# Ledger of designs, part 30: VHH binders against Probable flap endonuclease 1 homolog

Target 1, 350 residues: Probable flap endonuclease 1 homolog, of Danio rerio (Zebrafish) (Brachydanio rerio) (b0uxl7)
Amino acid sequence: MGITKLAHLIHFDAPASMRSKEIGDYSGKIIALDTSIVVNQFRSALPGHLKLSPLAGLFYRTLAFLEHDIKPVFVLDGKPPHQKRAVLEKRAQSTGWSSSQSPNTGSAFNQECLRLLHLMGVPCIKAPGEAEALCAHLAKIGTVNAVASEDMDTLAFGGTVLLRQLNAKRDSEITEYSLPKLLEALQLKYEEFVDLCILLGCDYCDKIGGLGPSRALKLIKEHHTIEGVMEHVNRKTHPIPLNWQYKDARKLFFETPKIDDPVLAWSEPDEEGLVQFLCKEKPLKEERVRGRMKKFREMLLKRRKQREVNMQMGQTRQSRLEDFFPATRKRRAESAAVKESSGRKQFKIK
Short names: E, the ipSAE of ESMFold2; O, the ipSAE of OpenDDE; V2, 0.75 times the mean of E and O plus 0.25 times the DockQ between their complexes.

## First folded at step 17 (VHH; framework vhh_4orz_3)

Design x2 (from w1 with H107Y; at its last look DockQ between E and O 0.58; V2 from the best seeds 0.00; counts 0 for: pae E 3.1 > 2)
Fold by ESMFold2, look of step 17:
Structure x2 (fold): chain B 350 residues (1-350), chain A 118 residues (1-118)
Amino acid sequence: as target 1 above (350 residues)
Amino acid sequence: EVQLVESGGGLVQAGGSLRLFCAASGFTFSNYEMAWLRQAPGKRREWVALIYWSDDTDYADSVKDRFTISRDNAKNTVSLQMNSLKPEDTAIYFCARYEWEEGDWDYWGQGTQVTVSS
């Protein structure tokens, strides 16, 4: 999905840009998500077009994120850029297959996602184009802390932090990618990195034949641009696509999405509205929805009580220490930013 | 402890019938979607039939109108009536529970073999 073999290249040539994380590390963080990634997972496991909508899956996943104190921002795809559509049509015609849209990607389904997330009190934004591009932009300008996606395109669009495998499962192994650390490790400027991604293969144009990740990286480091690479490859062994649209692809990765600055707010879910939508209009069982909402409220109550205890203990201990040694000791508020290296850190690239 | 136990498999001639059973325990059975999946030798598991908590059903095209899935919430069982069996139906059949919160099948039985001779 996305840039061909980019995860492989990062694992071997820039492992310092990767870090294994747990979902608890993202407490208090604002995370942008491509909604279609979540929805498509549920379409793959269950034939939603027959009896159930993937909306139930989105409901449960969103509650799990909120229980972990994550502030999610869901982003919906807009109209695909013509560069991507043209490549897909060209590939479909050459293989003799008709292209077909994924289920639950039409405007009616997007309206159902918007209604659900509104009832849950969670922001949902429709991108003007690719959701990944908007997610990356929001991270770049600091509106969100990270992008959760399986699509490595996020890094090519300039997304500063990419999280893979953020799904709230207990056995989830989250991988965090840092674009700044990646560029530093590869010793590339962002613009050179975008050209590398195009050489590795992307959805927006064809690629040079027979060119693997290691050789593509070497060529970009030596020649800096696709134009320079083309002047220095043997065109018999590495055929260059006819009328190669790499400049249009490059422009797409550099383009800033045209959208108003979003206003993000999170509020408590509307349980009665959710029951009306999911159980009375959709076929989800009311007992399950109400039971899940009760669990959610109990988890939030536990979180609030734990925070009240932590604040009181800190204030109580600081006051007692200062009372005993008032003229000789001061205490500064502690930061929860201490991290320790494991010494045997493994990176997964699958 | 969630348990799913399949039974009822065996050898049948083409055109014959079998009924598979799945006994479920350790969860509120009536609240969950249940399914039968199958795996032929050397192939991936594929979906066969699904029954919703509401008793609505869905079937793969290859078995539609030949197989019938049903559930008994009082006995915590799921059944698969397989009629007009074909050699292509030969596989290990698994009972599975769908968990929306996990986004996947979260429990499987050990499976029961169905072999259909030509």
Scores: ipSAE 0.325, ipTM 0.673, lowest interface PAE 3.1, mean pLDDT 82
Fold by OpenDDE, look of step 17:
Structure x2 (fold): chain B 350 residues (1-350), chain A 118 residues (1-118)
Amino acid sequence: as target 1 above (350 residues)
Amino acid sequence: EVQLVESGGGLVQAGGSLRLFCAASGFTFSNYEMAWLRQAPGKRREWVALIYWSDDTDYADSVKDRFTISRDNAKNTVSLQMNSLKPEDTAIYFCARYEWEEGDWDYWGQGTQVTVSS
């Protein structure tokens, strides 16, 4: 899923674009999340036939982010592009999940996710198409600080900061990718990087056969475009797909998602609403939900108190420093207005 | 500390029955979904049966109608009645707790060996 072997290429050819981070490093940060990625993490943990709703996982994960003072923005998938149909069909076949989730942008499940996230007081945006494309866009324009995803497509979509392995697990190391640093390290323009991603393999079109990551990078550096690469590859050893839709894939990566200006607001969770939804309408145990909410509130209070203490200590230090270093009031040089007394001596010429 | 202790395993002939037990401690047992997992030699650990906090149950297709999972919240125990045992049921059986926050089985015991002879 995503860009084939891009992570490997980055690790080998552009390690300076990667940083190891902890979840605490993202305190106060706004992070966009593809909701499907988060939900799928919980679906994969149990057999698909189990009646356990991934909504519970979404609930707990969201609280964990908030407890770390992360401001999550969830993005829901819209209508997938027709170019991705083949990939989606293959995935459906492999997971036994009947693709029968009609691409109806309004799946009952998406509505449930929206309802849950609303009750949790976190912003949720529906993408016109791919959620990752919108997440990447939000990061690119600075509306969010980073995108949390396991899909490397985020970088191809122009997301400036990608966070992998952002999970609520205490001991999980987060890998942060910087697109600007990546482009610099690879000595590529963004357009060239997108073409590289297409050559590596993406969800939207076929790829040139037998072309590995190192060779792909070299060719893009030399020829700058897929068209240039196609002119110089040996077609016997590297067959070009018939009716290769690389131009359509390229357009998808460059396309700006059309959304209204999102109003990003965070509010306190509605516990009673959550209990109604998760426990009365869904099969979660009320005691567990309320217990977790209590813990959440306690953690927030603790954090608030600590901030207050730190502010008081900081103010005391600043006041002490100001007491010790009296701001030398720069003496305003009194510009002496030299009154030029122009004595008009009226020489009476007799 | 969370503890899960399995018991009841042994040698049984094909077509025979066994009942496994798991004693849980260190957490509010009634709030958690519990499962039995098994691992056969040279195979990956697989899910066998799940019991929800509501006493609803789910089973793997391979054990459906043969195995029954149950729980006693007063005693903090989960059981697996295994009937019509087959040689392919030979495995180490583990009692496991599911934690939604972790998105996985967060605790399991040392397991109990079940051997079904032909």
Scores: ipSAE 0.705, ipTM 0.893, lowest interface PAE 0.7, mean pLDDT 88
ESMFold2 (binder alone), look of step 17: mean pLDDT 82; pTM 0.823

Design x3 (from w1 with L50F; at its last look DockQ between E and O 0.47; V2 from the best seeds 0.00; counts 0 for: pae E 2.2 > 2)
Fold by ESMFold2, look of step 17:
Structure x3 (fold): chain B 350 residues (1-350), chain A 118 residues (1-118)
Amino acid sequence: as target 1 above (350 residues)
Amino acid sequence: EVQLVESGGGLVQAGGSLRLFCAASGFTFSNYEMAWLRQAPGKRREWVAFIYWSDDTDYADSVKDRFTISRDNAKNTVSLQMNSLKPEDTAIYFCARYEWEEGDWDHWGQGTQVTVSS
């Protein structure tokens, strides 16, 4: 997934950088997602109305995240870099696949995703280039807590926390990767780690032949850069690609996306707008969509009720302390009244 | 509990016809997309015909113009009329329910065998 055998290398050489998690561990967290990773899980080869499956899947997956108190930020790809297109075309030609233009990834589909997520009250950002790079950047600067993706190149782009298998399925095992812990465990600088990823194999250039994860790691630890590695390998055993564009790939991993830090806000989904879009303009059954929205609203109401109970128990504890200090009880009573304000304004996806 | 029960399979000569039936229970049938899939010996399961809650239909290229899927929401049944049968149509045929939230088939019947002899 993005970087060949990186998950294998981390499992054996940096297991301390990995942790098993449950979806409930991310309650209250802001998570950036590459939208294409989510929609690809719902692709169908069936003609007709089932071409809607990725859009419907995005709708349902987003509700599931919101029900778990996750604050999702969806990121759409911009124009793909030429480095990736060339490599994918070579791989497709060797397997007999065509990598040119696929269904449900075009500009029209992106506009449908934007409209859907707007109606759901969830931020959706179009990256200037690869969505994965923007997701990683948002984690690096602290705008989001983690990136959810199956693509390991998130770590190479500098994403500080990567979550794999965040899909809200009952039997899903979420793996959390920490880039800082990974760098510490491998004893590598970030720049050395990027060169390691390029040696392992990435989507942006060819690789040196015959290097497995153990050899690539050893060579980077000994020689620190791809240039140093090239000076010290047997070129018959480890052929160097002709006109190898590893410097362009390195530049791409280091590039800061050209975008301002976004202002993120989550709001209540627009059920009537969703029914108009998904059921009147698209062929989903209105009864099914409204039933799912009812379940969603009931889950949010239960969460609000439980939080109100927890706060009242906390206020009772504080009130006991205030009984010993009469002057402070007046101040706390006034503060407590403010936090019991309108429930509609408190009904937000956080 | 969701239950799908296929019937109507059997042995038929090439060029002949057969009609399969699927009885559905345990859910609000009229709200769901339904399909027929098949699995030939040594091959992967493939969809052949699809019917939407709205009665719109789609077909695999290999069965277009020969197979017709239909539904009866009053009887909670899905049917597959198979005409001009070929030996390549020999397979176990499954009735299945599509679930948009899963992006996949979430329930199947046990299947009914269709064998087409030359």
Scores: ipSAE 0.451, ipTM 0.779, lowest interface PAE 2.2, mean pLDDT 82
Fold by OpenDDE, look of step 17:
Structure x3 (fold): chain B 350 residues (1-350), chain A 118 residues (1-118)
Amino acid sequence: as target 1 above (350 residues)
Amino acid sequence: EVQLVESGGGLVQAGGSLRLFCAASGFTFSNYEMAWLRQAPGKRREWVAFIYWSDDTDYADSVKDRFTISRDNAKNTVSLQMNSLKPEDTAIYFCARYEWEEGDWDHWGQGTQVTVSS
């Protein structure tokens, strides 16, 4: 879900905005994640009848990120915008999951996610609205280096870097999208790009019927705005929705999430707390949880040792290079203070 | 190496019973959830029964109250007792291991054929 066929459009019209990457390329990077996307990946893999807690998946995925020296920032959904209600209802109907997640901002499950992530020592932020909007914002302002999501609306929200297929699998190819490069390649301003996304189809409003990606791009390049496009489309072949709420959708994409300055801190996981939560309160086997935590610690130690060795080797190389290239001490030109001896010749005029 | 070997399949008449077995090796069996899956001709593989490490069980609606999954950790085996078999139960049955870290079935056997005649 997100922006319909945007990935296809980018692949065809702006391939320079995309890069293939590996998980190792993101070592030391801060990455924002929509928690719902991560959790939904595990839900989809499980038979619908299994009351298996997606919390276990969240636990293992988080450790995998940390093991790759990724600094994850999890973002939780707040209250969805009313414009998204129709999409949410359709999803609930298709998945058989009763959308009975009461809009109560603090679903019991979100609280469990918060508790888990706290015990894991990773920052978690609750968005005032859509998590993707906040993730995108964090990337835009440079608080995080990238957003990991499968939803292309991250780009529409102004996220500067989007990572798709970041699932911590060893052999998984990550696709990195750059919004600046995308805008350059498409020769669009950000505002025009948002209007393009709305024309392609978003979760917040209807779209013009029959308008494909190539035509949408062409029209935006020519007319710059949805209003301009509406004046030039054939309404018989491309019907405009009645009471089209494209302006409201546009506002949502431009809206800055109101949050307090997030304090992003990472700490060591609380193993005993995790065992209490995942094994005593939830149905995970303690031996497996402790075993995985042990492995995690061992990997961290190994990395630390390797860094120490590399630092020592680097220092030895730098010292050797300094020995070979004595820094030519630029001779401070002694500015000769010319003492102008102002000889006051007192001419005694007789 | 992780191995799962299914046995006990065969031909049975409608209303009959069959018991399938799966022998597991190459991993700490007691630490894993196990399942039976089945694949009928021309259909997708579907989940049938699931057993937790705690011996709790779940079943697909299509087999509920007819099938019983059980495990013996001492013998590293999973069993599926199938009662009141129907022609619709005809499939290849697979024993599978669930891996939480992968969020999927990470290993399954070669399967055993179950055929229920009308």
Scores: ipSAE 0.555, ipTM 0.830, lowest interface PAE 1.0, mean pLDDT 87
ESMFold2 (binder alone), look of step 17: mean pLDDT 83; pTM 0.831

Design x4 (from w1 with S54N; at its last look DockQ between E and O 0.60; V2 from the best seeds 0.00; counts 0 for: pae E 2.8 > 2)
Fold by OpenDDE, look of step 17:
Structure x4 (fold): chain B 350 residues (1-350), chain A 118 residues (1-118)
Amino acid sequence: as target 1 above (350 residues)
Amino acid sequence: EVQLVESGGGLVQAGGSLRLFCAASGFTFSNYEMAWLRQAPGKRREWVALIYWNDDTDYADSVKDRFTISRDNAKNTVSLQMNSLKPEDTAIYFCARYEWEEGDWDHWGQGTQVTVSS
């Protein structure tokens, strides 16, 4: 899923673009999340036939982010591009999940996710197409600080900061990718990088056969475009797909998602609403939900108190420093207005 | 500390029955989904049966209609009744707790050996 072997290429050829981080490093940060990725993480942990609603996972994960003072922005998938249909069908076949979840942008499940996230007081945006494309766009324009995803497509879509392995697990190491640093390290323009991603393999078109990551990078550096690469590859050893839709894939990566200006607001969770939804309408245990909400509130209070203490200590230090280093009032040089008394001596010429 | 202790494993002939037990401690047992997992020699650990907090149950296709998972919240126990045992059921069986916050089985016991002879 995503860009084939891009992570490997980055690790080998552009390690300077990667950083190891902890969840605490993202305190106060706005992070965009593809909701499908978060939900799929919970689905993959249990056999697909289990009746466990991934909504429970979404609930707990969201609270964990908030407890770390992360401001999550959830993005829901819209209508997938027709170029991705083949990949989606293949995935459905492999997971036994009947593709019968009609990509209807209005799946009952998406509505449930929206309702849950609303009750949790976190912003949720529906993408016109791929959620990752919108997440990447939000990061690119600075509306969010980073995108949390396991899909490397985020970088191909122009997401400036990608966070992998951002999960609620205490000991999980987060890998942060910087697109600007990546481009610098690879000595590529963004357009060249997108073409590289297409050559590596993406969800939107076929790839040149037998072309590995190192060779792909070399060719893009030398020829700058897929068209240039196609002119120089040996077609016997590296067959070019018939009717290769690389131009359509390229267009998808460059396309700006059309959305209204999102209003990003965070509010307190509605506990009674959550209990009604998760426990009365869904089969979650009320005691567990309320217990978790209590813990959440306690953690927030603790954090608030700690901030207050730190502010008081900081003010006391600043006041002490100001007491010790009186701001030398720069003496305003009194510009002496030299009154040039132009004595008009009227020489009476007799 | 969360503890899970499995018991009831042993040697049984094909077609026979065995009942496994798991004693849980160190957490509010009634709030958690519990499962049995198994690991056969040279194979990956696989999920066998799950019981929800509301006593609903799910089973792997390989054990469906042969195995029954149950729980006693008053005693903090989960059981697995295994009927019509097959040689393919030979494995170490583990009792496990599911934690939604982790999105995984966060605790399991030492396991109990089940051997089904032909």
Scores: ipSAE 0.750, ipTM 0.911, lowest interface PAE 0.7, mean pLDDT 88
Fold by ESMFold2, look of step 17:
Structure x4 (fold): chain B 350 residues (1-350), chain A 118 residues (1-118)
Amino acid sequence: as target 1 above (350 residues)
Amino acid sequence: EVQLVESGGGLVQAGGSLRLFCAASGFTFSNYEMAWLRQAPGKRREWVALIYWNDDTDYADSVKDRFTISRDNAKNTVSLQMNSLKPEDTAIYFCARYEWEEGDWDHWGQGTQVTVSS
């Protein structure tokens, strides 16, 4: 999913906007994740109708993030925009393929994700529309430090920092994309970048035929808007879609989600609740879940002990400049989404 | 070190039967879901049968009612009884362990060849 060819364009035309990172670089960071991206990583080996559930994968992945001192914020999709539904229906009719809802992506599955993440003490927010749009918005306003997604359209939604391949796998290579550095390297305004993304290809409208990444970038730099590009492209070699809905796609990328900035809190997982849900109601073996929770608690104790050692070393030294002149933080108080906030408050009360 | 060693493959005539075995070591076998996968020449590996830690089973449609997966936690073995074999069942068969933390098969052996002549 996402903007086709965008990763390729960035690699060749704006490499300075990319950085290789390790998961330890995100210790202490608040990271918004599209829950469906995490869940989809656990569907590849098995058919989706089996008794096995991607919820187990979400459980294990979330513990791994917490062990690395990452503060995750999971975001669930709301109602898909009409622009996306229309394009998907048109493509399905053309190919003769009918898409079926997976039982692991519906409203019932979202309720299971909410329950799981609540038991784990991790915020989960239902977006009013696309999860990627809300994730991008939270990064843009400073509520989170980064968005973890495989979907490049996070950048088109205005997400300031995108992380690809953020997982706890030993051989994972995380790529960090900076939207500000990308815009600077390409010498584009954000609005021009959105039009470039539409020319490259998105899920919200068709694209101009035969137009590659290098040519699309050159045309946007020369003409600034899709309208300007259309005036200057050879329509025989680059046919323009009939009734092309690029303005609706542009509007979607520019929309701000209608949601107050949430109040985020992380609390201790409820092991007994997790065992009830994952082992008694679902097919996970209790011994495995309790063993994993023991490992988790031991790893958190190691981190706490190391912090105590670091504090003792710092207490015997002169104050650092940072301690004397603390930086101001760009944070805002928020009214949070009801379901996610309510679940977190249950954990935080005790 | 986790080890999975497949055996029992061979050449069999269509309509015949074979029983494959997988010997497991280096982990707490009874805690894991185990499976058989297969790879035909020029094709990707495909899932064949799955057995859960609690002995529940699932099968690919192409082998349902012909293949039976079973496990013996006392011997740390997984078996695949294959009946009514067809030439399309010709493949290298792999015993695999499922790892939830990876969301994928994290260990299997070199596999055992099954060839079904027409």
Scores: ipSAE 0.360, ipTM 0.709, lowest interface PAE 2.8, mean pLDDT 82
ESMFold2 (binder alone), look of step 17: mean pLDDT 83; pTM 0.828

Design x5 (from w1 with D58Y; at its last look DockQ between E and O 0.63; V2 from the best seeds 0.00; counts 0 for: pae E 3.0 > 2)
Fold by ESMFold2, look of step 17:
Structure x5 (fold): chain B 350 residues (1-350), chain A 118 residues (1-118)
Amino acid sequence: as target 1 above (350 residues)
Amino acid sequence: EVQLVESGGGLVQAGGSLRLFCAASGFTFSNYEMAWLRQAPGKRREWVALIYWSDDTYYADSVKDRFTISRDNAKNTVSLQMNSLKPEDTAIYFCARYEWEEGDWDHWGQGTQVTVSS
């Protein structure tokens, strides 16, 4: 899934648009996450549909994000567009894979994710269509600071900041992509970038045969649109798909999701509700869940006390400067010894 | 400090049996899912058998009905009984602990070599 070889193209043609980061760099940030991408990380580590549900993984991962002072917003997929289903079906036929997954099974799992995240006091929004499109939109309008996803489609949907490998592991190597810096480095308008992504290969239509990333980039820079590119390629060496639905793909990337204006709030997790759901109805060990919740509450208490100390040290240092040097009012440009320089954001923890 | 120490490997003829052991320390063993994984020369590690805190067990198709994973919470051990061994079972076998926060196996032993001659 995603845009074929886009990460490679960015690495070689726009390295200034990407940065290596650590999870601590996102303290105080609001991050939209495509829930299916997060859940799939746990499916990759465990074979098939074992007794352990990826739901347990989502629970533990969400606590880890909250402990790092990240404010997560989880987004669930709605109905996939027919353009994506058709392309995935065609690719599956070519590889011998069949599209036999029941929609009711997927819908039931989404309801369990919603219930879990509600009990954890974390916003969960069902997108009208692709979760990636809604995540990108939320970043574009400033409702969230970044999108965490493994899917490069986020950039094509207009997501201003994409984080890959945000998985809460201690030594996570997070790659941050900036769409504005990417467009500047490539010297492309957003509309040209979307057409480039379609030429590279996306989930919503076929692609022109035989075009590598370098040639696709050159052609878009020279001709600006897919229409211009088609006028100037040798169709024998670069065959154009019959009835190529690139315009439908372009339309999907340009459309803004129709959603209600979301009101995002984070609240204290409901431990008793979580135990009922995860341990009584699901097969998690109650002792481990309660122990993890105890650790969570202790970590948040420690962070709150450290912030109180940091604010007191900042006030004490400022007072000492004013008291000890009354004739000279000089303020050092160095940052105060407090965490989270953004406005006051707090949530209650039980 | 979490420690996992495997033992019981060796050379065995095809059709033979071996029993592997893993001694665990440094954590509340009875609360964790444990597994055996293996790595053949030049290949990536693959899981072989999984045992839940509840003693429920799961097996890779390639070892189903031949291998049995078990745990002893009093001794903090996981064992793997391997019967009807085949040359393709030749690998280094690792005991591992699953960590939900990492979404992966977070601790491994040194491994124990199993070699199956035909």
Scores: ipSAE 0.344, ipTM 0.681, lowest interface PAE 3.0, mean pLDDT 82
Fold by OpenDDE, look of step 17:
Structure x5 (fold): chain B 350 residues (1-350), chain A 118 residues (1-118)
Amino acid sequence: as target 1 above (350 residues)
Amino acid sequence: EVQLVESGGGLVQAGGSLRLFCAASGFTFSNYEMAWLRQAPGKRREWVALIYWSDDTYYADSVKDRFTISRDNAKNTVSLQMNSLKPEDTAIYFCARYEWEEGDWDHWGQGTQVTVSS
């Protein structure tokens, strides 16, 4: 999923754009998440017919983010672009998910996700199209600090900061990608980078056959556009797809998602609402849900106390530093208003 | 410490039956979903059967209608009744705990060998 071999290309050709981070580094940060990516992480362990598994996973993962003082913003997929239909069909075939999942089941599940996230007191936004596109946009305009995703197309959509492996696992190393640093390291403009991503392979169109990452990068640096590349590639060794829809793919990456100004607000989770939904309507054990909520509250209290202590210690240090370095009151130079007494000598000319 | 100990494996002829047991300790057993997994020689570990805390059960297609998973919360045990065994069922069988927060099997035992002869 996403841009084929982009991660490999970045690791080799633009390592300066990558940083190793810990989950603690994102305390107080607003992070956009594609809900489908988060949910899919929990689907892998259990058979897809187990209806409860993705919602429960979303519940626990969200609490983990909040416990780390991360402010999550969840984004839901809207209507997929028609260019992605082929990829979606192929995925459905490979996962044994019969395409017969009625378009209605996806919608119903999205509604359940919305309800859950609402009860958890975290903002959820429905994208008009691809969730990743909206996540990337939110990061680009500074509404969020980063996008957490395993899909590299976040960068192609213009997301300024991508976080990979942001999972609640204690020992997981997060890889942070910076789009500005990436562009600088590759010496590409954003438009050229998008064309590179299309050449590497994306979900929206075919790719030139036999064109590897290193060669693709070289060609884009030399010719700046896919059109320029097409004029210079050997068509026998690198066949160009018939009716290649690279222009449509390009348009999708440049398209700005149309949404109303999102009101991002975080509130306390509604435990009783969560119990009603997850335990009465869904088959989660109430004791487990309440136990996890208790742990969550305890962790928040602990953090609050620690902040209070640190503030008190900081105030004591600041007061001590102020005691040692008396602010040299810059003496306001009293600008002596020289009253020029203009003595009107009335020379009586006789 | 979480412990899972499998037992009941052995050699059986095709068409025969075995019952596997798993003893759990070190956690609130009644709060967790439990499963049996198996790994045949040269194959990946695969899911066989799952039981929820609510006693709802799920089975892989390969064992459906032949295997039955059950649990006893008072004894902290999970069992797998295996009937109509086939040579293809030959594997090491593992008892595993599912942790929703991890989204995976977070603990399993050493396993018990099941061999079905033709």
Scores: ipSAE 0.746, ipTM 0.914, lowest interface PAE 0.7, mean pLDDT 88
ESMFold2 (binder alone), look of step 17: mean pLDDT 82; pTM 0.828

